# Ledger of designs, part 22: VHH binders against Diaminopimelate decarboxylase (lysA)

Target 1, 379 residues: Diaminopimelate decarboxylase (lysA), of Deinococcus radiodurans (q9rtk2)
Amino acid sequence: MSLSRHALQDAAQRFGTPLYLYDAEELDAALWRVQRAFGDARIFYAMKANPNLNLLRRYAAAGVGFECVSLGELLRAEAAGAGGERMILNGPAKSDAEYAAAARLGATIVVDREEEVVLLPPGSRVLVRVNPAMTVSTHEHLATGTARSKFGLTPEQVPGTLAELRDAGHEVLGLHMHIGSAIEQAEDFTAAFARVTELRAHIGGLSVLNVGGGWSLNADLEGIAYEAHEAARVFGAELWVEPGRYLVASAGWLLTRVVGTKRTGRNFCLVDAGMTEFLRPMLYGASHPLYPMWDALATEVWDVAGPACESGDLIARGVPLPTPQRGHLLLIGEAGAYGASMSSTYLSRPRPAEVLWTGHDWQLLRRRETPQDIWAAEV
Short names: E, the ipSAE of ESMFold2; O, the ipSAE of OpenDDE; V2, 0.75 times the mean of E and O plus 0.25 times the DockQ between their complexes.

## First folded at step 8 (VHH; framework vhh_5c3l_4)

Design N4 (from M4 with G33A D99Y; at its last look DockQ between E and O 0.01; V2 from the best seeds 0.00; counts 0 for: pae E 22.9 > 2, placed apart)
Fold by OpenDDE, look of step 8:
Formats: sequence, C-alpha cells, structure tokens
Structure N4 (fold): chain B 379 residues (1-379), chain A 121 residues (1-121)
Amino acid sequence: as target 1 above (379 residues)
Amino acid sequence: QVQLQESGGGLVQPGGSLRLSCAASGFTFSSYAMSWVRQAPGKGLEVVSDISYRGGSTYYADSVKGRFTISRDNAKNTLYLQMNSLKPEDTAVYYCAKYTWEGSTYGYDHRGPGTQVTVSS
C-alpha cells in the first residue's frame, strides 16, 4: 500500500468518511504503463470509470483523449479542455442532443447500429463498432462483445454499413471493438482481433483501429499491445485504445469507518460505506482487497456490511479481519474505478468527498454532498 | 527552455560499472517522469529505464534488469543511472529523456545530447 496509515487517518479527520482517495503517483504510473506498452497508440480514457473533473484535467494535460458515452460526459470532456480529435462519442442509444454536441465539438462518433447512418450529423467522423461475437470469461454485465450483447454491428453488417456511411458523405475512419471489462485472458483479445482482421479482405485498409479497453488489472499489456498493433497493421491503421478501469482502479481507495459490530448468525463488521457509495460488490459480486487500519490480538471471520436497509448491502463476505471496534478505519482497494462514478443518493445519502494525495498533502477533488444537494432540483 | 545534460559516460571493461547523471533545468523536474534511453550503433532508440516523477515507480528493460538502477534527486533536479556488470552489448549513446505530458503522442519531448558508454575489453 502506497498510503501511510497516518495519511489515511489525517484524511479521515479532515474530510470525514466514507471518503474516496486517489494517489497521484499511482494514476501517473498506470497511465505510464499503458503508454509504455502501446507506444504510438492514441489513448482515450473511458470516462465512465471515473469522471471526476480533476482527473479529467490531468488526463487532458497528458494528451489523453476521452471516450464519452453520454452528453454529460461530452460536456465534462469539454470542461476539461478537450475537443475535436480528443473526443469520442460512443453508445448504443445516442440521443439527438448527443449527436448535436458531438458535431459541435468535432468528436468522432462510434456507429453502433446500421440505422445511425441516417441519424449522424452531416460530415461526421465515424468509427463502426464491431461485435466480434466472442465469449469472454467475465461477469455477464461486464461482457460487451458477445453475440447477444446490445453493442455493435455483426461482422456481416460492417461492409455494407461502411459503404453507406461513405455514400452519405461521412468521413469513415475505421473500426471500433470492445469485448468487455475485466478480461482475464489475453487470448480473448487475440481471438477478437483475429475476428476483426478477417474483415480486411472485405473492407480494405483503414485509417483507425480502436480496440477499446477492458483490460484486467493484471492484464498482459505488452502482449495485448503486440496483438493490437499487429491487427492495426493489417489495416494500415493508427491504433486507438480506450482504457478506463485499468487507469484508475488501483489508484483509488474507499476509506470507511467501522460504526459497530454484530454477532448473530454471522459476525458483521458494520461500516459507514455501503451500496450507495460502492456498488460493485453488490452488483457484480466483486471482491476488493480490504486493509484494516487497526491491530488486534484476535483475527476472526467477518462480513463487512454497509448501512443500507438492504440485505444485499455487503461489501465483503467471510473475510478474516482483526477484531474491529467502533471508530476503526477500513480501506477498500481498487476502488478508483466504478466507485465514485456509480455512487448514488439512494436513501438520500450524500455522495462521498474525493481527495487526491499529491505526495505531500491531500487535495480536495470533490466536496461531500449535503442532503440539500440531493434534492436541490426538487420543487 | 528545457535543458538536459548527461554526464558520466566513458570506456569500461566488461563487468565494470558506471554512473550516469543528468542535470535538468527549464522545467519543473519533480513533475515529470524521466527515462534513460540508449542507441547502439546500427540500432534504434530503446528505453533502458524509467522512473516516475516522485521515484515511487521504476521500469527496466529486460536486458538491464538486476544490473542497472535508476534514481532521481528532485531537490537537485538530477537523474541517475547506476550501471553495474556492464556488457559489450550495453555499448551505446545514453540519453536522458523527459516524458511529455502534453500532446496526443506518447514519448519524450526533450532529451540531452547524450553520453557515450563503451564496454570493451
């Protein structure tokens, strides 16, 4: 762990809990790893992983673009100083407002279905998303490249759609693919790339091949990069990548405080963070590393439970922890992605503050919401 | 103006050691990752070692792992490369390179004039 116990205690004292924490050096290191592995590839941060404006500004300053999947994300990217070729609009169900914003900003639009040919703004820069119809070893909700998924065109649809787009006067740059998230096996990418490269015989060369993201935290970046570059080379294309989770997950933590314990049918470590702050455990059954910021003589098996009046509001099940006491701090790792971004105001719970460790001090990136913030739009 | 100046190169026998230094000026040194890159005769530029802006993360090419150590002193705006157990294949011009956090391309926006390292019996 890169953060000292003292630093964490200081953060909790200054900003309260639950609290999202990010490490600037870890953010930089993750980006650095991607840059090193992929070389000349253009990097577009999948903003949905974490859309915090301060993080976006860091990425913008680093020359990283943004893959956006909503109007709000486009506007965030704009606010962060991005524009033009540094923006991608993606999504299976784009709105007129999103098309309009993309046109205004000069964003590259990823065509996800055939009927978008007549919906695009005139003279759009476009990629066509291909569904390689692959079976990947991941959670069903995280799989985006399967035959049954709602994303992308079939390989059979791609040639005709490309032709129609060109006929309609759009600037067709190339293809887009994304097979899922938290992909464990590099071979899944290899197979997907192979499927896409089969299209070369039908569609010819391309300007761009966007291979998306979906890399596990332990992914073989070098191996994936090699395969991706080879695939791009087949088309004579520039390589684009869209890392999201990989860039931010390990660089972020959720700091929560123990509010009590319960010993009934099971041992419960009750904490002030739950499904409203960190949804991944409940939604995906995700397991995250836990770091107790306390010592005890005894270690027991605990369920870590949040405050929500929901039976499923468990952060962890059956984990060994030193005997917790009220007031102790628990650090949840790998929470930089789809933590804060998926937080909600369910139960009228304000979203946590977010802070950045600069190496010397904590910088506030997001103030804690007040209850009044939650219902500010209500009349 | 960004300036990088390498020093410490020279002629050594196989198995010998050298320590390279790079003096940096004209930018906030502590805000940027730095690299040592080298170019051997007839070969392209290759990354030897990288270090993050605070020094918490390092990278080494497989060819130099266990032999080279990259470090930095941000207070002195200086980058170092300790090279031990040198081999003839380490013969190259070594450059100090500044990572760029600007623009859409990955790479180095600046490097020094280089220092020659020759490993020969």
Scores: ipSAE 0.009, ipTM 0.267, lowest interface PAE 9.8, mean pLDDT 91
Fold by ESMFold2, look of step 8:
Structure N4 (fold): chain B 379 residues (1-379), chain A 121 residues (1-121)
Amino acid sequence: as target 1 above (379 residues)
Amino acid sequence: QVQLQESGGGLVQPGGSLRLSCAASGFTFSSYAMSWVRQAPGKGLEVVSDISYRGGSTYYADSVKGRFTISRDNAKNTLYLQMNSLKPEDTAVYYCAKYTWEGSTYGYDHRGPGTQVTVSS
């Protein structure tokens, strides 16, 4: 942590709890690690991880582009000051409004389905998404029968689709791929890259190879970058990458306050944040670091529970904590990705404020919602 | 019975031109990407140029870019390589190669016997 306990206590006093906090130094460090590892590759931040406009402005100022999966995300990238050459529109089910916005902005469109060839605006810049795991060879084709992902074309569909896109007058830049999430090791890419580079004989060279993101927080970036650059070399292509979670997760926290305790068959530490602020523990069973901001020996285990009337509204189960008391602060780590972006107004709970530590002061990124904000669009 | 037959090679002076042809039979030519590959004396194979099955996409090795042009006539089942501004380093046996989805390196499954191109005075 570069943040002091004093700075965190000050944030709780000034902005209330629950509160999303980000550290600019940690954001910068994560981006620098990606830039160092990937060299001349183009970086597109997958904003679904955290689309806060102020974070997007910081990335745009650093020359980072954006991977967008909706009209709203395209418009956020525009509002952040990105030009169309720094925008990618992805997704298996694009709307007419999304195609129109991409055309107006000059964004690169990732073709996910063969049908999209006739749906694209005239003169679009395109990549074709290939799913290398869908098929490997003709003799194995008969045994599978089931696509496990709804994303991308089979390798067999790619050459025809590229040709159709060119015949339709589009600027075909190359290929897009995305292997999965939580990728840690370079060898997790080996078979997929081998399958994609085999396409070279059928489609020729490319201007761009976009290998997506999905890197774990512990990823071997240098090893992954080596493998990605080797794949791009086969096509003579520029390398593009799409980190999301990696760039923001470790740079963000959720600060929550103990509202009370309850001792029944188990010890419950009741806090003012739960499933409406931070869905990951309930939805994915995700574990996040917890940092009590009070000093005592951890002699018991506690379930940290949110305020919802739901038995599944637990931040953590069976964690050792010093005995909590009403008013104590608890910090949830690795909350910079898929935290605030997945928050909701379930139970008509207002979404938390979000603040950024600049190195010497707090900058407000999102004001706390009022109850009235929640229903402002209801007529 | 996949058959590929190269022709058009020969002896040419530096700066000269040649046009290579490859007659294809025994398969649906318009369904396959095609390549010109060469082997200089004592060297390994080098991919010179590729062309997609409809002719819409091409690749050229840096050593030949701007001097060589690959083309195909799917109605005549013929692949071509126009070679201009020939240099002594272009001396090689030139092969016409067929690719499939189920091939190995570059998807090679067939090539012709080759045609010799010699660039010297």
Scores: ipSAE 0.000, ipTM 0.113, lowest interface PAE 22.9, mean pLDDT 85
ESMFold2 (binder alone), look of step 8: mean pLDDT 82; pTM 0.834

Design N5 (from M4 with S57N E102F S104E; at its last look DockQ between E and O 0.01; V2 from the best seeds 0.00; counts 0 for: pae E 21.1 > 2, placed apart)
Fold by ESMFold2, look of step 8:
Structure N5 (fold): chain B 379 residues (1-379), chain A 121 residues (1-121)
Amino acid sequence: as target 1 above (379 residues)
Amino acid sequence: QVQLQESGGGLVQPGGSLRLSCAASGFTFSSYGMSWVRQAPGKGLEVVSDISYRGGNTYYADSVKGRFTISRDNAKNTLYLQMNSLKPEDTAVYYCAKDTWFGETYGYDHRGPGTQVTVSS
């Protein structure tokens, strides 16, 4: 962990808790690892992982583009200073407003279903999303690409859809794919890439092959990059990639404060963050590292529970901790992705502030919401 | 076994400069944060400065901010403290400490034997 104890205590005092914290050095290091592994591939940050405009501005300044799945995300990319050539609009159920914004901005539109051919704005720049797992055995780690996935076209639909797009006057750049999440090994990609490269015989060369993201935090990026470049070479295509979680997860933390304890058969460490601030443990069953910020022997195990009146509002179960007391700070790691972006105002709880460590001081990225912010749109 | 050895202390006139070094061995230096801690005569321990494992994050006590600079060379397993514009109040034994994550109070599991810094005209 790169953030010093004194810097974290200062952040808690200045900005309150719960508090999302990011480290600029760690953000830069993650981007560098992707750039090093993928060489001349174009990088599009999947902003759903963390769409904070200040983070997007940092990526735009580094020449990184954006993968967007809503009107709001397209507009965030525009506000961050990205031109349309660095924007991708994806999604299975695009709205008319999203098509119009993509046309205005000059974004690349990912066609997810054949019906979109007649829905696209005139002269759109397009990729066709292919689901490579429709006719092959699936690994659990490729669940996004399974036959039951709602994303993308079957390989059999691809040649006809490309032809229809060209006949309609669109600029067909190539193919898009996204195999799954938490993918660690290059061989998880090999079968999927082989399935997609079989299309070469039916569709010819392409300008772009976009292989998406979904990499584990411990992924073999060099091996994955090699496989991805080999697949792109089969089509004579430029390689595009869409990291999200990989770029931000390990560069962010959630700082929370112990409200109190409860010993009722199990030991509960009650903290001021829960399902409304950090949904990943409840939604995905995710485990995140916890760092107590007080000194004592950890002789007991604790469940770390949030403030909601929900039995499932648990950040962690059975964690060895030194005995917590009201006012103690806990730091939750690997919270830079799908943390703040999935926070809610359930129970009318305001969303946390977000801050960035610049190397010498904290920069405010998002002020803490007031209760009034939550209902400001109610008339 | 963790070993820390400070050096570079001595007698300096007010307004002068001094650079402390700490040689580290017995652990993967680049994986841990490091601290400088001082003890003035008759006083308790004061954390002077902290630095993260990569050197990207630093902390300074208000009393030294702007005058002291912490740095590290992970290739040489060495921690540094550049001390400029020294004042008599900076007179203390300075300890190099291997940081651990202990919560709201600062703690460490290892420190060196210390090096004396005396600021006197």
Scores: ipSAE 0.000, ipTM 0.138, lowest interface PAE 21.1, mean pLDDT 85
Fold by OpenDDE, look of step 8:
Structure N5 (fold): chain B 379 residues (1-379), chain A 121 residues (1-121)
Amino acid sequence: as target 1 above (379 residues)
Amino acid sequence: QVQLQESGGGLVQPGGSLRLSCAASGFTFSSYGMSWVRQAPGKGLEVVSDISYRGGNTYYADSVKGRFTISRDNAKNTLYLQMNSLKPEDTAVYYCAKDTWFGETYGYDHRGPGTQVTVSS
């Protein structure tokens, strides 16, 4: 861990808890790993992982583009200084406003279904998303490349759709694929790439092959990159990638404070962060590393529970922790992705502040919301 | 309107060289992958070579690897095919094709009128 205990304590004191923390060095390191592994491939950050404007500006400055899946994300990308070939619009159910914004910004649009052929703005730059119909080793909600998924066209639909897009006067660049997120097995990508490359015999060469993201934190980037480049080479295409979680997950933490303990049917470590701040444990059953910031040996197991009046509001279950006390700090790791981005104002709970460790000090990236911010739009 | 016009074809002896050019207009040339396809007498259309929209990646049929080189100048909206060590079996009409989405005979929605290449002693 790159952050010192003192720095963390200082953050809690200055900004309160719950608090999202990011490490600039870790962000840079993750990006560098991707750049090193994939070489000349174009990188588009899947900003749904973390859309913080300050992070986006960092990526923009590094030459990274953005994969956007909503109008808001398009506008965020624009605000970060991106446009044109540095912007991708993706999504299974695009709105007219999103199409219009994409046209205005010159974004590449990923066609997800046949019906979009007549919905696209005139002369759009497009990719066609292929569903490789693969089974992946990930949570069902994170699987986007299975046969029953709502995403993408079947391989059988691809040739006809490409023809229609061309006939309609669009600038067809190539294909897009994305098989899921947090995928642990590299062979899932191998199989997906093989499935897509089978299309070469039917559709010929491509300008672009976008292989999406979905890399686990322990993914063999070099191996995936090799196969991705080989797949792209089969088509004579440039390789595009869309890492999201991989870039930001390990670089972020959620700092929470123990508010109390309960010893009933189980031992509960009660903290001020819950499902409204960090949804992944409840929604996906995700397990995140926990770092108690108090010194003692763990002699008991605890459930770490949030403040929501929901039975499922548990950050962790049955984890060994030193005996917690009110006021202690607990650090939750791998929270840089789909933490802050999935936070909500459920129960009228304000979203946490976000701060960046620059190596020397904490920079505020997002102020903590006030309750009034939550209902500002209410009449 | 998309327009493609090939040039540079002709009669050449085996072992000779030709350079084909394709002038493109009516579309954003730099946004499209381009291909050379050919049709030999009695045969269907076949992809000879592909090049990505920025020219970073290329594809060659096995029959022409090491002999042909595809390139493009996006500033001039022009596609090229350098053909070296030509063989009689390279005799065909060569077409410049926009968007190589179909490997079959009529999958290319935009191609030029073609230029004849004849390799004969």
Scores: ipSAE 0.000, ipTM 0.219, lowest interface PAE 12.3, mean pLDDT 91
ESMFold2 (binder alone), look of step 8: mean pLDDT 84; pTM 0.857

Design N6 (from M4 with G33S S104Y T105V; at its last look DockQ between E and O 0.02; V2 from the best seeds 0.00; counts 0 for: pae E 16.9 > 2, placed apart)
Fold by OpenDDE, look of step 8:
Structure N6 (fold): chain B 379 residues (1-379), chain A 121 residues (1-121)
Amino acid sequence: as target 1 above (379 residues)
Amino acid sequence: QVQLQESGGGLVQPGGSLRLSCAASGFTFSSYSMSWVRQAPGKGLEVVSDISYRGGSTYYADSVKGRFTISRDNAKNTLYLQMNSLKPEDTAVYYCAKDTWEGYVYGYDHRGPGTQVTVSS
C-alpha cells in the first residue's frame, strides 16, 4: 500500500464515502512499466477503463493517445487536448455522429465490419479489426476475440475489405486486434498473433499493427511486447498498443464505510458501496483485495454487502475480516479500472467523488453527485 | 488556439485589495483546472492558487492563505483571484495558467501574458 492510513482517513473525512482514490505515483509507475516493456510502440489508453478528465490530461501530457469507443469518449479526449494521430475511434456499431467527430478530429477509425467501407468519411485513416477467432481463458463478457464475438472481421474477410477501403480512397494504415481481457501469459497471444501474421502473404506489408490490450495486472509485459514486436516486424509495421485496465486498475481504490453488521445465515459486513458504485464483483464475479482499516485479527468470515435491494449486491463473499463495526473504513483495491467508469445511478444513488493523491495532498478529480444531478435532465 | 488574458493588476498600498480576472478562450474552459501563478523579481514561478475545473477544490500557497480567494465562472470562461490584505512581498507578475499534469508534478501548458501587481507604500 502506497497510501498512508492517515491519508486515507483524511480523504474519508474530507470527501466522504464511498470514495474513489487514485495514486499519481502508481499511475506513473504503471505507465512506465508499459513504456519500458514496449519501447517505441505507440500507446493508446483505452479510455473506457477510466475516462476521468484529469487522468486523461495526465496521459496526454505523457504523450499517450486515446482509444475511444463512443462520441462521449472522443469528446473527452478532445477536452484533454488530444486529436489527430493521438486518437482512435473503435467500436462495433459506430454512429454517424461518431464518424463525423472522428473526421473532424482526424482520428484513426477502426473498421469493425465490411459495411463500414461505405459509411466512413471521405479520406479516413483506418485500421481493420481482425477477429482471430480464438478461445481465451477469461469471463465470457471479457472475451472479445472469439469466433462468436460481435467484434472484428474474419481473417477471410480482411483482404477484400482492405482492398475496398483503398479503392474507396481511404488511407489504410493496417490491422487491429484485441483478444480479450485479463490475459496473463504471453503465450496466450501467440496463436492470435500467428493467425494475424498469416495474412501477410495475402495483404502485404502494413504501416501499423495495433495489438490492443487486455493484459492482466500480473501480465508478462516483456513477453507480450516481444511477441507483439515480432508480429509487427512481419508486416514492417509500427506497433500500437491499447492498455486500459493495466494502466489504471492498481492505481485506484474504492474507500467504503461499514454501515453495520448482520449475523443471520451468514455474517454480513454492510458497507455504503455496492453495485451502483462498483459493479465488477456482481457482473463478472470479480474478486478484489480488501484492506480493513481497523486493527484486529481476522477471526471470522464475512460477506461484504452493499446497500442495494439486490440479492447479488455483494462486493465479496466469505472473506476473513476482523470484526467490523459501524463507522469502520474498508479499502477495496484494484478499483481504478471499470470502477467509476461503470458506476450507475441505479436506485437514484449519486456517483462517488474521485480524488488523486499527488504525493502530498488529495486533489479532487470529481465532486460527488447530488441526487438532483441525477434527474437534472428530467422534465 | 488557447488564449488567456489577465486583467485587474496595478499599484496598491499595503493592506489594499485587488481583483484579478482572466478571460479564457480557445478551449473548453470548464474541462480544465486553472491556476494563478506569480513571478516576483529575481524569483521563479510560484503557484499562488488553483481551482478544479468544477470549482469543487481549491489550493492556496501558505503565503496567501486567508488573504486570497480563487474562483471561476465557467459560464463566462473567466477565472478570478480576489487578493485582500496585500503585502509588499506579493509584488509580482501574476499569470493565469491552464493546468496540466505530468506524473505527480503540477504543471501548466498555457499561461497568459501576465498582469503586474505592485504593493508599495
Scores: ipSAE 0.000, ipTM 0.233, lowest interface PAE 13.5, mean pLDDT 91
Fold by ESMFold2, look of step 8:
Structure N6 (fold): chain B 379 residues (1-379), chain A 121 residues (1-121)
Amino acid sequence: as target 1 above (379 residues)
Amino acid sequence: QVQLQESGGGLVQPGGSLRLSCAASGFTFSSYSMSWVRQAPGKGLEVVSDISYRGGSTYYADSVKGRFTISRDNAKNTLYLQMNSLKPEDTAVYYCAKDTWEGYVYGYDHRGPGTQVTVSS
């Protein structure tokens, strides 16, 4: 991480805790790795990972487009300055308002189901999402996720749907696919790409092949990019990719403060962030790096627990830590994706502030909510 | 394995300048943030300045802001500290330190033997 202990302590003093922190240098580094690995491919940031408008503006300025799954996300992309050719609308259950906004903005619409042929605005730019429906494999997460997804058409439905879209007067760019999440290896894509490239004989060439994202933080991007480019070459297509978590996760942290400790058979380090600020450990059992910001040797094992009156409000189990004390700072890493974006106001807890390290100072990206913000829409 | 070697210290008069260097080996220098840390006689360690692994982010203690400049040359595996307008209170042993970024521990895990800077008339 590019941030010093002193910068983090300064942030805690100036903005309070819990606090989401992002680092501009790390954001740039992640984008550079994707650009280097994928070369000529067009990059669409899947903003569900972190839709903060200031981050979106940075991506728009770098020529990065956006994958949007709601009206709000389309409007965020517009507010960030993206043109329609840099916007994708995806989702299995698009609303009339979403179709209308996509048409107004000139966004590319990803057709998820056959019924959408008659629902699209006239003259839409479209991709058809194919579910490659792979056979169960030794890669547990890939096999169970992709085979039972509610997203996309079967390969058998694709040729007819493309024809119907063309007959309806839409600009059919090609195909979209997304095979899962937490994908590390090029092998995870091989069967999916093979299944999709078999369609070449039935549908001919395409203008675009969008292979989605879903890459783990330690993914073999060069291997994945090679496979993706080969699949696009089969169709004579331009390659599009949709990284989300990969672009932002390692560039963001959640800074929290120890409220106190409890020793009740297990040692609990109680911090001021939990399920309402950072849901991933509770929702997925996800493990995140922890960085105690006090100097001592770890002599005991601790559970790091949040402030909610819920037994499941647990950031981490069984972590060696130097003995924590009230006021100590604890930094949670890999929190730039699906952290702030999945925060809630459960228990009427206000959402945290968010700040960006510019290289020399902190820039406020989101002020801390007040309690009044939580009920501002209640009459 | 990790080796850090400071150089460039010495005796200077108040108002003078020195440039400290730190040669690094035994690790991928360009992957780690680096720091200059000093210890004055009879006092604890003070972090003087930090620099990110690419050099894009820097930090300076209030006592040295505007007088000291940290830099790095990743091609030469070398960390630098340009020290201008030196004051007697800058007298200390200066250490080059490799920041910790792995696991659940934050702090410094390696530093060199240090170089003495003495500012006196």
Scores: ipSAE 0.000, ipTM 0.241, lowest interface PAE 16.9, mean pLDDT 86
ESMFold2 (binder alone), look of step 8: mean pLDDT 83; pTM 0.846

